VH-VL binders against Rho GTPase-activating protein gacY (gacY). Designs and how they scored, part 4

Target 1, 192 residues: Rho GTPase-activating protein gacY (gacY), of Dictyostelium discoideum (Social amoeba) (q54th9r528to719)
Amino acid sequence: APLEDVINRPDNPGEIPVLFEKGIAYLSRRGLQVEGLFRLSGANSQIKSLRQGFDQGEDVDLEDVEDVHTVAGLLKLYLRELPSPLFPFDLYSSFIEISKGEQTKPQKVESLKLLLSLLPPANKALSKHLFKFLGKVIENSSVNKMNSVNLSIVFAPNLLKDKEGNVMDAVADAQFVNQVVQLILDNINILF

## First folded at step 4 (VH-VL; framework fv_navenibart)

Design t16 (from n11 with heavy chain Y108W Y111P)
Fold by ESMFold2-Fast, scan of step 4:
Structure t16 (fold): chain C 192 residues (1-192), chain A 122 residues (1-122), chain B 107 residues (1-107)
Amino acid sequence: as target 1 above (192 residues)
Amino acid sequence: QVQLVQSGAEVKKPGSSVKVSCKASGGTFSDYAMNWVRQAPGQGLEWIGQIIPIFGTANYNAKFQGRVTITVDKSTTTAYMELSSLRSEDTAVYFCARGPYYDFWSGWFDPWGQGTTVTVSS
Amino acid sequence: DIQMTQSPSSLSASVGDRVTITCKASQDISSYVAWYQQKPGKAPKFLIYAASSLQSGVPDRFSGSGSGTDFTLTISSLQPEDFATYFCQQYDSYPYTFGQGTKLEIK
């Protein structure tokens, strides 16, 4: 379902999906020191089952999930399967052009701040919560091995997609998509 | 197209260690997991573990935990598997194989190295 | 660990035959199954992913099906180059595990 529809469900009291609220809380307690967080695989069938439970409005309790990679995978799957990506299709070209341009890094950050201000309210709220949490992951990168470069590789394809996208376009743009997400991860406090 | 080339056959004594190499050429090395899989004579395939070069993180099958170490040299685009305390039961062909990209949903292996025969004489 | 069990362990067939090989997982793995072909002295060759998706360059006489715990590899019209050992692999969770293999022999 669309992000706006999810946050407006009677069983979703907050400004972000309950799946993300519970998932971030779980990972903040149990996952920050785990090597390969968001890169290593959880149990894929369990991730799918958990996602279906949330979609059906079940009161899913993540505290019984033993493998932190399963909960990390759940968050990535949710982003991947959004009908419109977290950074909407209409802004894709604008984000890519920031990466491709010859502006200084501070100028690129200012352009990103402008683009992020154009996100729909639901997308902006989820982005803020997600990136602030990823900032905590980066603070622990000496033990978890997930710095801004590594997180950009695993998240970028789930955050930005070309609406017309074919395989050749995706390959050509991969460097720029990853660079944009890395720039956001390196400047979370300025952007959110 | 990515090609994986492994080091040559080894004959080892029980109690020793063996280190097998797997050199990748022709594509992106760092972003893909490199897996090690073995096959004893006439037997099936057994997954040993993996490493993701860009992250430096290795993950092992519990059966081999404590005896196996998987490492990479990013400058030569080469992955290594070292197996210690060798027993006759470790006699097998050892394969390297490229695994999942950033998207761990794609856990199949392609391409594979040609294999390295390790014989542990008893 | 997830156990993958193949049936049969071996079978004999003739060129032109329809051949089916079955793979059972010890628990629900949705569609996270790959299939490989291995000829003597060679590394396995990747054939199928996600239980039913054919890898580019693999002949369309090969097909896969199944979901949950029961999976099947089918060769609709066997060719001489298809005589080999076939393995299924689950990639639902670590450790990755393979079936014991099915040896396809000429009659």
Scores: ipSAE 0.456, ipTM 0.795, lowest interface PAE 2.9, mean pLDDT 89

Design t17 (from n11 with heavy chain D103E)
Fold by ESMFold2-Fast, scan of step 4:
Structure t17 (fold): chain C 192 residues (1-192), chain A 122 residues (1-122), chain B 107 residues (1-107)
Amino acid sequence: as target 1 above (192 residues)
Amino acid sequence: QVQLVQSGAEVKKPGSSVKVSCKASGGTFSDYAMNWVRQAPGQGLEWIGQIIPIFGTANYNAKFQGRVTITVDKSTTTAYMELSSLRSEDTAVYFCARGPYYEFWSGYFDYWGQGTTVTVSS
Amino acid sequence: DIQMTQSPSSLSASVGDRVTITCKASQDISSYVAWYQQKPGKAPKFLIYAASSLQSGVPDRFSGSGSGTDFTLTISSLQPEDFATYFCQQYDSYPYTFGQGTKLEIK
């Protein structure tokens, strides 16, 4: 379902999907010091089953999930399967231009701040909560081994997509997409 | 263009070890996992394990855990698989294969090496 | 471990035929299955991922379908170069496992 429709469901009281609220809470308690968080695979079929429970409005309790990587994968699957990516299709070219441009890093950050201000309210709220949480992951990178470079590589394909692209086109564009996401991760306090 | 080139055939005695190399060229080495898969004569494919170069993490099939070590040399973009305590049942063609390391992209293998025949006989 | 069972183990067909190969997982693997083609003496060639997504450069006569435990590879109009052994592979969980293979032979 579209992100705006999910947050407007009667069983979704907050400004972000309950799946994300519960997932971030779980990972903040159990996942921050786990090596390879968001990189290592959980069980994909279990991830999809958990996702379907949330989609059906079930009161899914993540505390019973033993594998941290399964909950991390649930969050990634949710982002990947949004009908429009968290950073909408129509902003794709603008994000890539920031990465390709010849501006200084501070100028790129200012351009990025303006671009992020154009996100729809639901996308903006989820982005803020997601990136603030990823900032906590980075703070623990000496233990979990997930710095801004590593997190940009695992999240970029799930956050930003060319509407007409395929897997091979995504690989070709990966450098620029990864750089934009890394820039956000390195400047969370300025951007959110 | 991506190409995986493996080391040559090996003949080993039971109880010895073998180390096979797989040199990657083209593409971005750090964006992918390197996997090892074997195939005994006339049989199917069996996954041995993988290494994710950017994280230094190796994951192994429990069947081989304790006997297999997968390593990588990032400077030469070469992956290695070392299998110890060889038995006649280890006679197979050993393939390296590249795969994405993301959960929803990880686990399928888009490029394969040519294979290295390992024969274990007395 | 998740067991992948392919059927048939072999089949004979003629150029132009529509052929179907099936793969059954011992537990729900959602859509996390890939298909490969292997010719004698050669490494496997990647065809399909996520059950139905065709790799760039693979002819469109190849298609995949299925979800959960039952998966199918279809070749709509068999060509001479398609005679090979085909393998399915699950990547839902470790260890990754393959079907035993289906050998496609000339009738």
Scores: ipSAE 0.006, ipTM 0.557, lowest interface PAE 10.1, mean pLDDT 87

Design t18 (from n11 with heavy chain F104L)
Fold by ESMFold2-Fast, scan of step 4:
Structure t18 (fold): chain C 192 residues (1-192), chain A 122 residues (1-122), chain B 107 residues (1-107)
Amino acid sequence: as target 1 above (192 residues)
Amino acid sequence: QVQLVQSGAEVKKPGSSVKVSCKASGGTFSDYAMNWVRQAPGQGLEWIGQIIPIFGTANYNAKFQGRVTITVDKSTTTAYMELSSLRSEDTAVYFCARGPYYDLWSGYFDYWGQGTTVTVSS
Amino acid sequence: DIQMTQSPSSLSASVGDRVTITCKASQDISSYVAWYQQKPGKAPKFLIYAASSLQSGVPDRFSGSGSGTDFTLTISSLQPEDFATYFCQQYDSYPYTFGQGTKLEIK
């Protein structure tokens, strides 16, 4: 389902999907010191099962999930399978143009701040919660080994997609997509 | 054409270490996971571990954790597997194998090296 | 660890035959199964992923099916170059595990 529809469900009390509220809470307690968080795979069948429970409006309790990588994988799967990416198709060209352009880094950050302000309310709220959490992951990178470069590689393909893009275009753009997400991760306190 | 070329056969004594190399060419090295799999004579395949070159960090099958180290040299597009404290039951053909990384469903291996025979005997 | 059990361990067949090889997982792994072909002295060759998706360049006489715990590899009309050992692999969770292999021999 679209993000806006999910947050407007009767059983979704907050401004972001309950899956993300529960997932971020779980990972904040159990995952910040785990090496390879978001990089290593969890149990794919369990990730699918958990996703189905949330989709059906079940009161899914993540606290009994043993493998933190399973919960991290659940969040990645949710982002990847959004009908429109968290950073919508319409903004794709604008995002990659920031990394391709010849502006200074401070000017690129200002351009990102403007672009992020154009996100639909649901996308903006989820982005804020997600990136603030990823900032905490980066703060623990000496233990978990996930810095802004590593997280950009993991999350960029799940946040930005070209609606018309073919495989060759995606390969060509990968560096720029990774760079713009890394720039966001390096400037979370300014952008959110 | 993607190719994975491994180093030559090794004969080792119990208690020693062996380091096997796997040089990748003809594809995008950094966008894939490099895996190590072994096959004892007449037996099936056993996964040892993987490294994702972009991150430079590895994860291992718990059976080998503590005596296996997988590393990568991105400048030469070469992956390495070092196995220490060798026992006779480590005698096997060791394969490197490439797998897609970014997909949550990745974990299959689309290209394989030719294999390196490691024999452990006194 | 997830255990993958293949059957039969070996079978004999003639060129033109339809051959099926089965693989059973010790727990539900959805469709996270790959199949490989290995000839004596050679590295394994990738055939199928996601239980049923054929690798580009693999002949369409090869097909895979199944979900959950039971999986099948089928060769619809066996050719001389198909005599080899076949094995399945789960990639649902770490550690990745393989079946013991099925040796396909000429009758």
Scores: ipSAE 0.381, ipTM 0.769, lowest interface PAE 3.6, mean pLDDT 88

Design t19 (from n11 with heavy chain F104Y)
Fold by ESMFold2-Fast, scan of step 4:
Structure t19 (fold): chain C 192 residues (1-192), chain A 122 residues (1-122), chain B 107 residues (1-107)
Amino acid sequence: as target 1 above (192 residues)
Amino acid sequence: QVQLVQSGAEVKKPGSSVKVSCKASGGTFSDYAMNWVRQAPGQGLEWIGQIIPIFGTANYNAKFQGRVTITVDKSTTTAYMELSSLRSEDTAVYFCARGPYYDYWSGYFDYWGQGTTVTVSS
Amino acid sequence: DIQMTQSPSSLSASVGDRVTITCKASQDISSYVAWYQQKPGKAPKFLIYAASSLQSGVPDRFSGSGSGTDFTLTISSLQPEDFATYFCQQYDSYPYTFGQGTKLEIK
């Protein structure tokens, strides 16, 4: 389902999907010191089962999940399977142009702030919560080994997609998609 | 076409270390997981560990934790597996194998090296 | 660790036979199982992923099925080049584990 439809469901009281609210809370308590957070795979069958529970409106309790990587994988799967990416298809070229352009880093950050202000309200709210949480992950990178470079590699393909893209297009654009997400991760306090 | 070419056979003494290489050609190297799997004579397959070259960090089967190190040289598109404190039961054919990285459900191995025989004897 | 058990450990068959090899996981792994073929002195060859998805280039006489804990590999009409050892592998969670192998021998 589209993101705005999910947040408007009677069983979703907040401004972001309950899956993300519960997942971020879990990971903030149990995951920040875990090496390879978002990089290492969790239990795929349990991730799929948890996702189905949330999709069906079940009151899913994540506290019984022992493997932190399973909850991290659940969040990645959710982003990957959005019908329209968190950063919508129609903004893809604009984000890539920021990476490719000859602007200074401060100018690129200013351009990013403008692009992020154009996100639909639901996408903007989820982006803010996600990136603020990823900022906490980066603060613990000496232990968890997940700095802004590593997180950009993990999240970029789940956040930005070319509508008519194929594997060759994804490979060609990967450096630019990774770079723009890394720029966001390095400037969270300015952008959100 | 993807091809994985491994280094040649090794004969080692107990207590020593061995380092096996796996050179990848064709396709993209950095974004795919490189795995190491071994097979003792007449036995089944045993997963040792993996590295995703773009991250530069490996993860290992707990059975080998502390005596295996998997590394990568991106400039030569080569993965390495070093196994220390060798015992006779480490005698096996060691394979490198590629796993997809971008696919969230990945963990299968689509291309394999030819294998490197490591014999541990005195 | 998830244990993968194959049945039978070996079987004898004739060209043209329908052959079924089974693989049982010690816990629910949904569809996260792959199948490989290995001939003597060679590296394993990838056949199937996600329990039933056939790798491009693999003959359509090979098929996979199953979900949860019970999985099967079927060869609908055995050919001479199919005599080999077959392995299942789970990739639900670390560490990845393989079945002990099923050796398919000529009768």
Scores: ipSAE 0.405, ipTM 0.787, lowest interface PAE 3.5, mean pLDDT 89

Design t20 (from n11 with heavy chain W105L S106T)
Fold by ESMFold2-Fast, scan of step 4:
Structure t20 (fold): chain C 192 residues (1-192), chain A 122 residues (1-122), chain B 107 residues (1-107)
Amino acid sequence: as target 1 above (192 residues)
Amino acid sequence: QVQLVQSGAEVKKPGSSVKVSCKASGGTFSDYAMNWVRQAPGQGLEWIGQIIPIFGTANYNAKFQGRVTITVDKSTTTAYMELSSLRSEDTAVYFCARGPYYDFLTGYFDYWGQGTTVTVSS
Amino acid sequence: DIQMTQSPSSLSASVGDRVTITCKASQDISSYVAWYQQKPGKAPKFLIYAASSLQSGVPDRFSGSGSGTDFTLTISSLQPEDFATYFCQQYDSYPYTFGQGTKLEIK
């Protein structure tokens, strides 16, 4: 389902999907010190089962999930399967042009701040919560080994997609997509 | 068209270490998890561990944790498995095997190396 | 660890026969099962993923089915090149584990 539809469900009291609210809370308590967070695979069948529970509006309790990587995988799966990416299709070219351009990094950050201000309200709210949480992951990178470079490699393909692209175009653009997400991760306090 | 070519057979003494290589050609190196699987004579397959080249870090089956190190040299598209403190029960054919990786998905092995026989005897 | 148990451990069949090999997981793994074929002295060859999806280039006589804990590999009309050992593997969670193998022998 579209992100706006999910947050407007009667069983979704907040401004972001309950799946993300519960997942971020879980990972903030249990996952920040875990090596390979978001890089290593969780239990695929459990990720699928948890996703189906949330989709059906069940009161899913994540606190009993033993494997941190399962909850991390659930969040990534959710982002990947959004009908329109968190950073919508129509903004893809604008994000890539910021990365490709020859502006200084501070100028690129200002351009990003403007672009992020154009996100739909639901996308903006989820982005803020997600990136603030990823900032906490980066703060613990000496233990978990997930710095902004590693997180950009993991998350970029799940946040930005070219609607009309193909596999070869995706490969060619990968460095620019990764770079723009890394720039966001390095400047969370300015951008959100 | 993907090929995984492994280094040649090794004969080692108990207590020594062995390092096996696996050179990949064809396909996108960063899109794969490189796995190591062994098979003792007449026995089944046992997963040792994996490395995801884009991150350069490995994870291991707890049974081998502390004795095994998996590394990758991206410039030569070569993965390595080093197993230390060898015992006679480590005598096996060691295979490298590629699995898909994207996001959280990894686990089946679509291409395999030819295998490297490691014999541990005094 | 998830234990994968195959049955039978060996099976004799003739060319043209329908052959089925079963694989049982010690817990629910949904459809995260792969199947491999191994001939003597060779590396395993990938056949099936997601319990039922054929790898490109694998003959249509091979099929997989099942979900949860019980899985089967079927060869609908056995050919001479199919005599081999077959392994199932779960990739639901670490560590990845394999069945002990089923040796398919000519009758």
Scores: ipSAE 0.235, ipTM 0.718, lowest interface PAE 4.8, mean pLDDT 88

Design t22 (from n11 with heavy chain S106T)
Fold by ESMFold2-Fast, scan of step 4:
Structure t22 (fold): chain C 192 residues (1-192), chain A 122 residues (1-122), chain B 107 residues (1-107)
Amino acid sequence: as target 1 above (192 residues)
Amino acid sequence: QVQLVQSGAEVKKPGSSVKVSCKASGGTFSDYAMNWVRQAPGQGLEWIGQIIPIFGTANYNAKFQGRVTITVDKSTTTAYMELSSLRSEDTAVYFCARGPYYDFWTGYFDYWGQGTTVTVSS
Amino acid sequence: DIQMTQSPSSLSASVGDRVTITCKASQDISSYVAWYQQKPGKAPKFLIYAASSLQSGVPDRFSGSGSGTDFTLTISSLQPEDFATYFCQQYDSYPYTFGQGTKLEIK
């Protein structure tokens, strides 16, 4: 389902999907010091099962999930499978142009701040919660080994997609998509 | 036209170490995980571990943890597996195998190297 | 670790036969199963992923089915080049594990 539809469901009381609310809370308690968080694979069948439970409106309790990589994988899968990416299709070119452009880093951050202000309310709320949590992951990177470079590689393909792009365009753009997400991760306090 | 080409056969003494290479060509190095799988004579396939080249970090089957190291050289698109404290039961054909890493169910291996025979004998 | 058990361990068949090989997981792995073909002295060849998705270039006489704990590989009309050992593999969780193999021999 679209993000706006999910947050407007009667069983979704907050401004972000309950899946993300519960997942971030779980990972904040149990995952911040786990090596390879978001990089290493969880149990795929359990990720699928958990996702279906949330999709069916079940009251899914994540506290019994033993493997933190399973919950991390659940969050990544959710982002990947959004019908429109968290950073919508129509903003893709604008995001890419920021990393390709000749602006200084501070100017690029200012351009990102303006671009992020154009996100729909649901996308903006989820982005804020997600990136503030990823900031906490980065703060623990000496233990978990997931710095802004690593997290950008993991999350960029799940946040930005070219609607009409082919495989070769995606490969060519990967460096720029990764760079713009890294820039966001390095400047979370300015952007959110 | 993805190809994985492995180094040649090795004969090693018990207690030594062996380092096997796997050179990838024809695909993008950053789009996949490189895995190592072995097959002892008359036995089945056993997963050793994997590395995702863009991260440079590896993870291992607990059975081999502490004596296996998987590394990558991105400039030559080559993955390496080093196995130490060799025993006769480590005699096997060692395969490198590629799996896409960005797909959540990518534990399957779509391309395999030709295999490297490692014989451990006194 | 998830154990993968294949049956039979070996079977004899003739060209044109329909052949089925089964694979049982020690716990629910949804559809996270791959199948491989291995000929003597060669590396395994990828056939199927997600229990039933055929790799491009693999002949359509090969098919996979199953979900949960029970999986089947079927060859609908056996050809001479199909005599080989077949392995199932789970990729639900680490460590990845393989079945012991099924040897398909000419009658």
Scores: ipSAE 0.352, ipTM 0.750, lowest interface PAE 4.0, mean pLDDT 88

Design t4 (from n11 with heavy chain F104W W105Q)
Fold by ESMFold2-Fast, scan of step 4:
Structure t4 (fold): chain C 192 residues (1-192), chain A 122 residues (1-122), chain B 107 residues (1-107)
Amino acid sequence: as target 1 above (192 residues)
Amino acid sequence: QVQLVQSGAEVKKPGSSVKVSCKASGGTFSDYAMNWVRQAPGQGLEWIGQIIPIFGTANYNAKFQGRVTITVDKSTTTAYMELSSLRSEDTAVYFCARGPYYDWQSGYFDYWGQGTTVTVSS
Amino acid sequence: DIQMTQSPSSLSASVGDRVTITCKASQDISSYVAWYQQKPGKAPKFLIYAASSLQSGVPDRFSGSGSGTDFTLTISSLQPEDFATYFCQQYDSYPYTFGQGTKLEIK
């Protein structure tokens, strides 16, 4: 289901999906010091089971999940399976152009701030919560080994997709997609 | 076409270390995880660990944790597995194997190296 | 760790026979199972992923089925080149684990 439909469900009281609210809370308490957070794979069958519970409106309790990589994988799966990416198809070329352009980094950050302000309200709210949490992950990168470069590689393909792209274009664009997400991760306090 | 070519056979003494190489050609090196799997004589397959070249960091089967190091040289598209404190039960054929990383179905191995025989004897 | 148990450990068959090999996981792994073929002195060859998805180039006589804990590899009409050892592998969670193998022998 689309992101706006999920947040408008009677069983979703907040501005972001309950899945993300509970997942971020869990990972903030248990995952920040875990090496390879978001890079290492969790238990795929449990990720699928947890996802189905949330989709069906069950009151899913994440506290009993032993493997933090399972909860991290749940968040990535949710982003990957959105019908329209968190950074919508219509904005893909604009994000890539910021990375490819010959602007200075401060100018690129200004362009990103404007572009992020154009996100639909649901996408903007989820982006803010997600990236502020990823900022905490980066603060612990000496232990967890997940800096802005590593997180950009993990999250970029889950945040941005070219609706009309082919395999060759996706490969060519990968470095620019990663660079845009890295720029966001390096400037969270300015952008959100 | 994807090809994984491994280094040659090794004979080692107990307590020493061995380093096996696996050179990848034909495919996109950075989009895949490189895995190491061993097979003792007449026995089944045992997963040792993996490295995802774009991150440069590895994860390991707990059985080998502390004895194994997996690394990658991106300039030569070569993965390495170094196993230390060798014991006679480490005698096996060691395979490198490529798996997709970008997919939630990742963890199966679509291409394999030819294997490197490591014999640990006194 | 998830344990994968194959049955039988070995079997003898003739060209043209239908052969079935089973693989049982110690816990629910949904469909995260791959199958491999290994001939003596060679590396394993990838056959099937996601329990039932056939790799391009693998003959249609090979098929996989199952979900949860019970999985099956079937060869519908055995050919001379199919005599080999077959392994199942779970990739639900780390560490990845393999079955002990099923040796398929002529006659």
Scores: ipSAE 0.406, ipTM 0.782, lowest interface PAE 3.4, mean pLDDT 89

Design t7 (from n11 with heavy chain Y102E)
Fold by ESMFold2-Fast, scan of step 4:
Structure t7 (fold): chain C 192 residues (1-192), chain A 122 residues (1-122), chain B 107 residues (1-107)
Amino acid sequence: as target 1 above (192 residues)
Amino acid sequence: QVQLVQSGAEVKKPGSSVKVSCKASGGTFSDYAMNWVRQAPGQGLEWIGQIIPIFGTANYNAKFQGRVTITVDKSTTTAYMELSSLRSEDTAVYFCARGPYEDFWSGYFDYWGQGTTVTVSS
Amino acid sequence: DIQMTQSPSSLSASVGDRVTITCKASQDISSYVAWYQQKPGKAPKFLIYAASSLQSGVPDRFSGSGSGTDFTLTISSLQPEDFATYFCQQYDSYPYTFGQGTKLEIK
């Protein structure tokens, strides 16, 4: 389902999907010190089972999930399977051009702030909560080994994709997609 | 075209170590997980471990933990697997294989190196 | 570790035959299974991922099916170039594991 439809469900009390609300809470308590968070794979079958529970409106309790990588994978799967990516299709080229451009980093951050202001309200709210949480992961990178570079590599393909692009275009753009997400991760407090 | 080209055959004594290389070309090296898989003569495939070049961090099959090290040299787009404390049962063909990087739920291997025969002989 | 068991270990068939190879996982792996073809002296060739999705360029006589613990690879009309060993692989969780292989031989 589209993100806006999910947040407007009667069983979704907040401004972000309950899956993210519960997942971020779980990972904030149990995952911040775990090496390879978001990089190492959880059990894919359990990830899909959990996702199905949320999709069916079940009151899914994540506290019984033993493997933090499974909950991290659940968040990544949700982002990847959005019908329109968190950073919508029509903004893709604009994000890529920021990283390709020859502006200074402060100028690129200013351009990013403008692009992020164009996000639909649901996308903006989820982006804010996601990136603020990822900032906490980065703060613990000495233990978990996930800095802004590592997280940009993990999340970029799940946040930005070209609607009309093919695999070769995605591979060619990968460095620029990774760079723009890294720039966001390095400037969370300015951008959100 | 994506190609993975491995180093040549090795003959080693028990207790020694071997280091096999896998040079990638045609694709973006850092965008893909590099895996090592072995096959003993007449037997099946056994996964050894994986490295994502940009992280520089490797994951290993517990069976090989402590004996295997997977590394990468980004400048030459080459992955390495070093296996120590060699035994006769380590005699096998060792393959490097590329896994999709952008989808960590997809641990299948779409391109394979030609294989490197390692013989451990007294 | 997740154990992958193939059946049969070997089979003999004739060109034009319908061939089915099965693969059983020791636990529920949803659809996270891939299939490979290996000819003597060569590296494995990727055929199928996500239990049923064919790699581009693989002939449509190859198909995969299954979910949970039971998976099948079917070749609807066997061709001479299909005589090879076939392997299933789970990628639900680390460590990735393969079936023991099924050797498909000329009858």
Scores: ipSAE 0.013, ipTM 0.610, lowest interface PAE 8.0, mean pLDDT 87

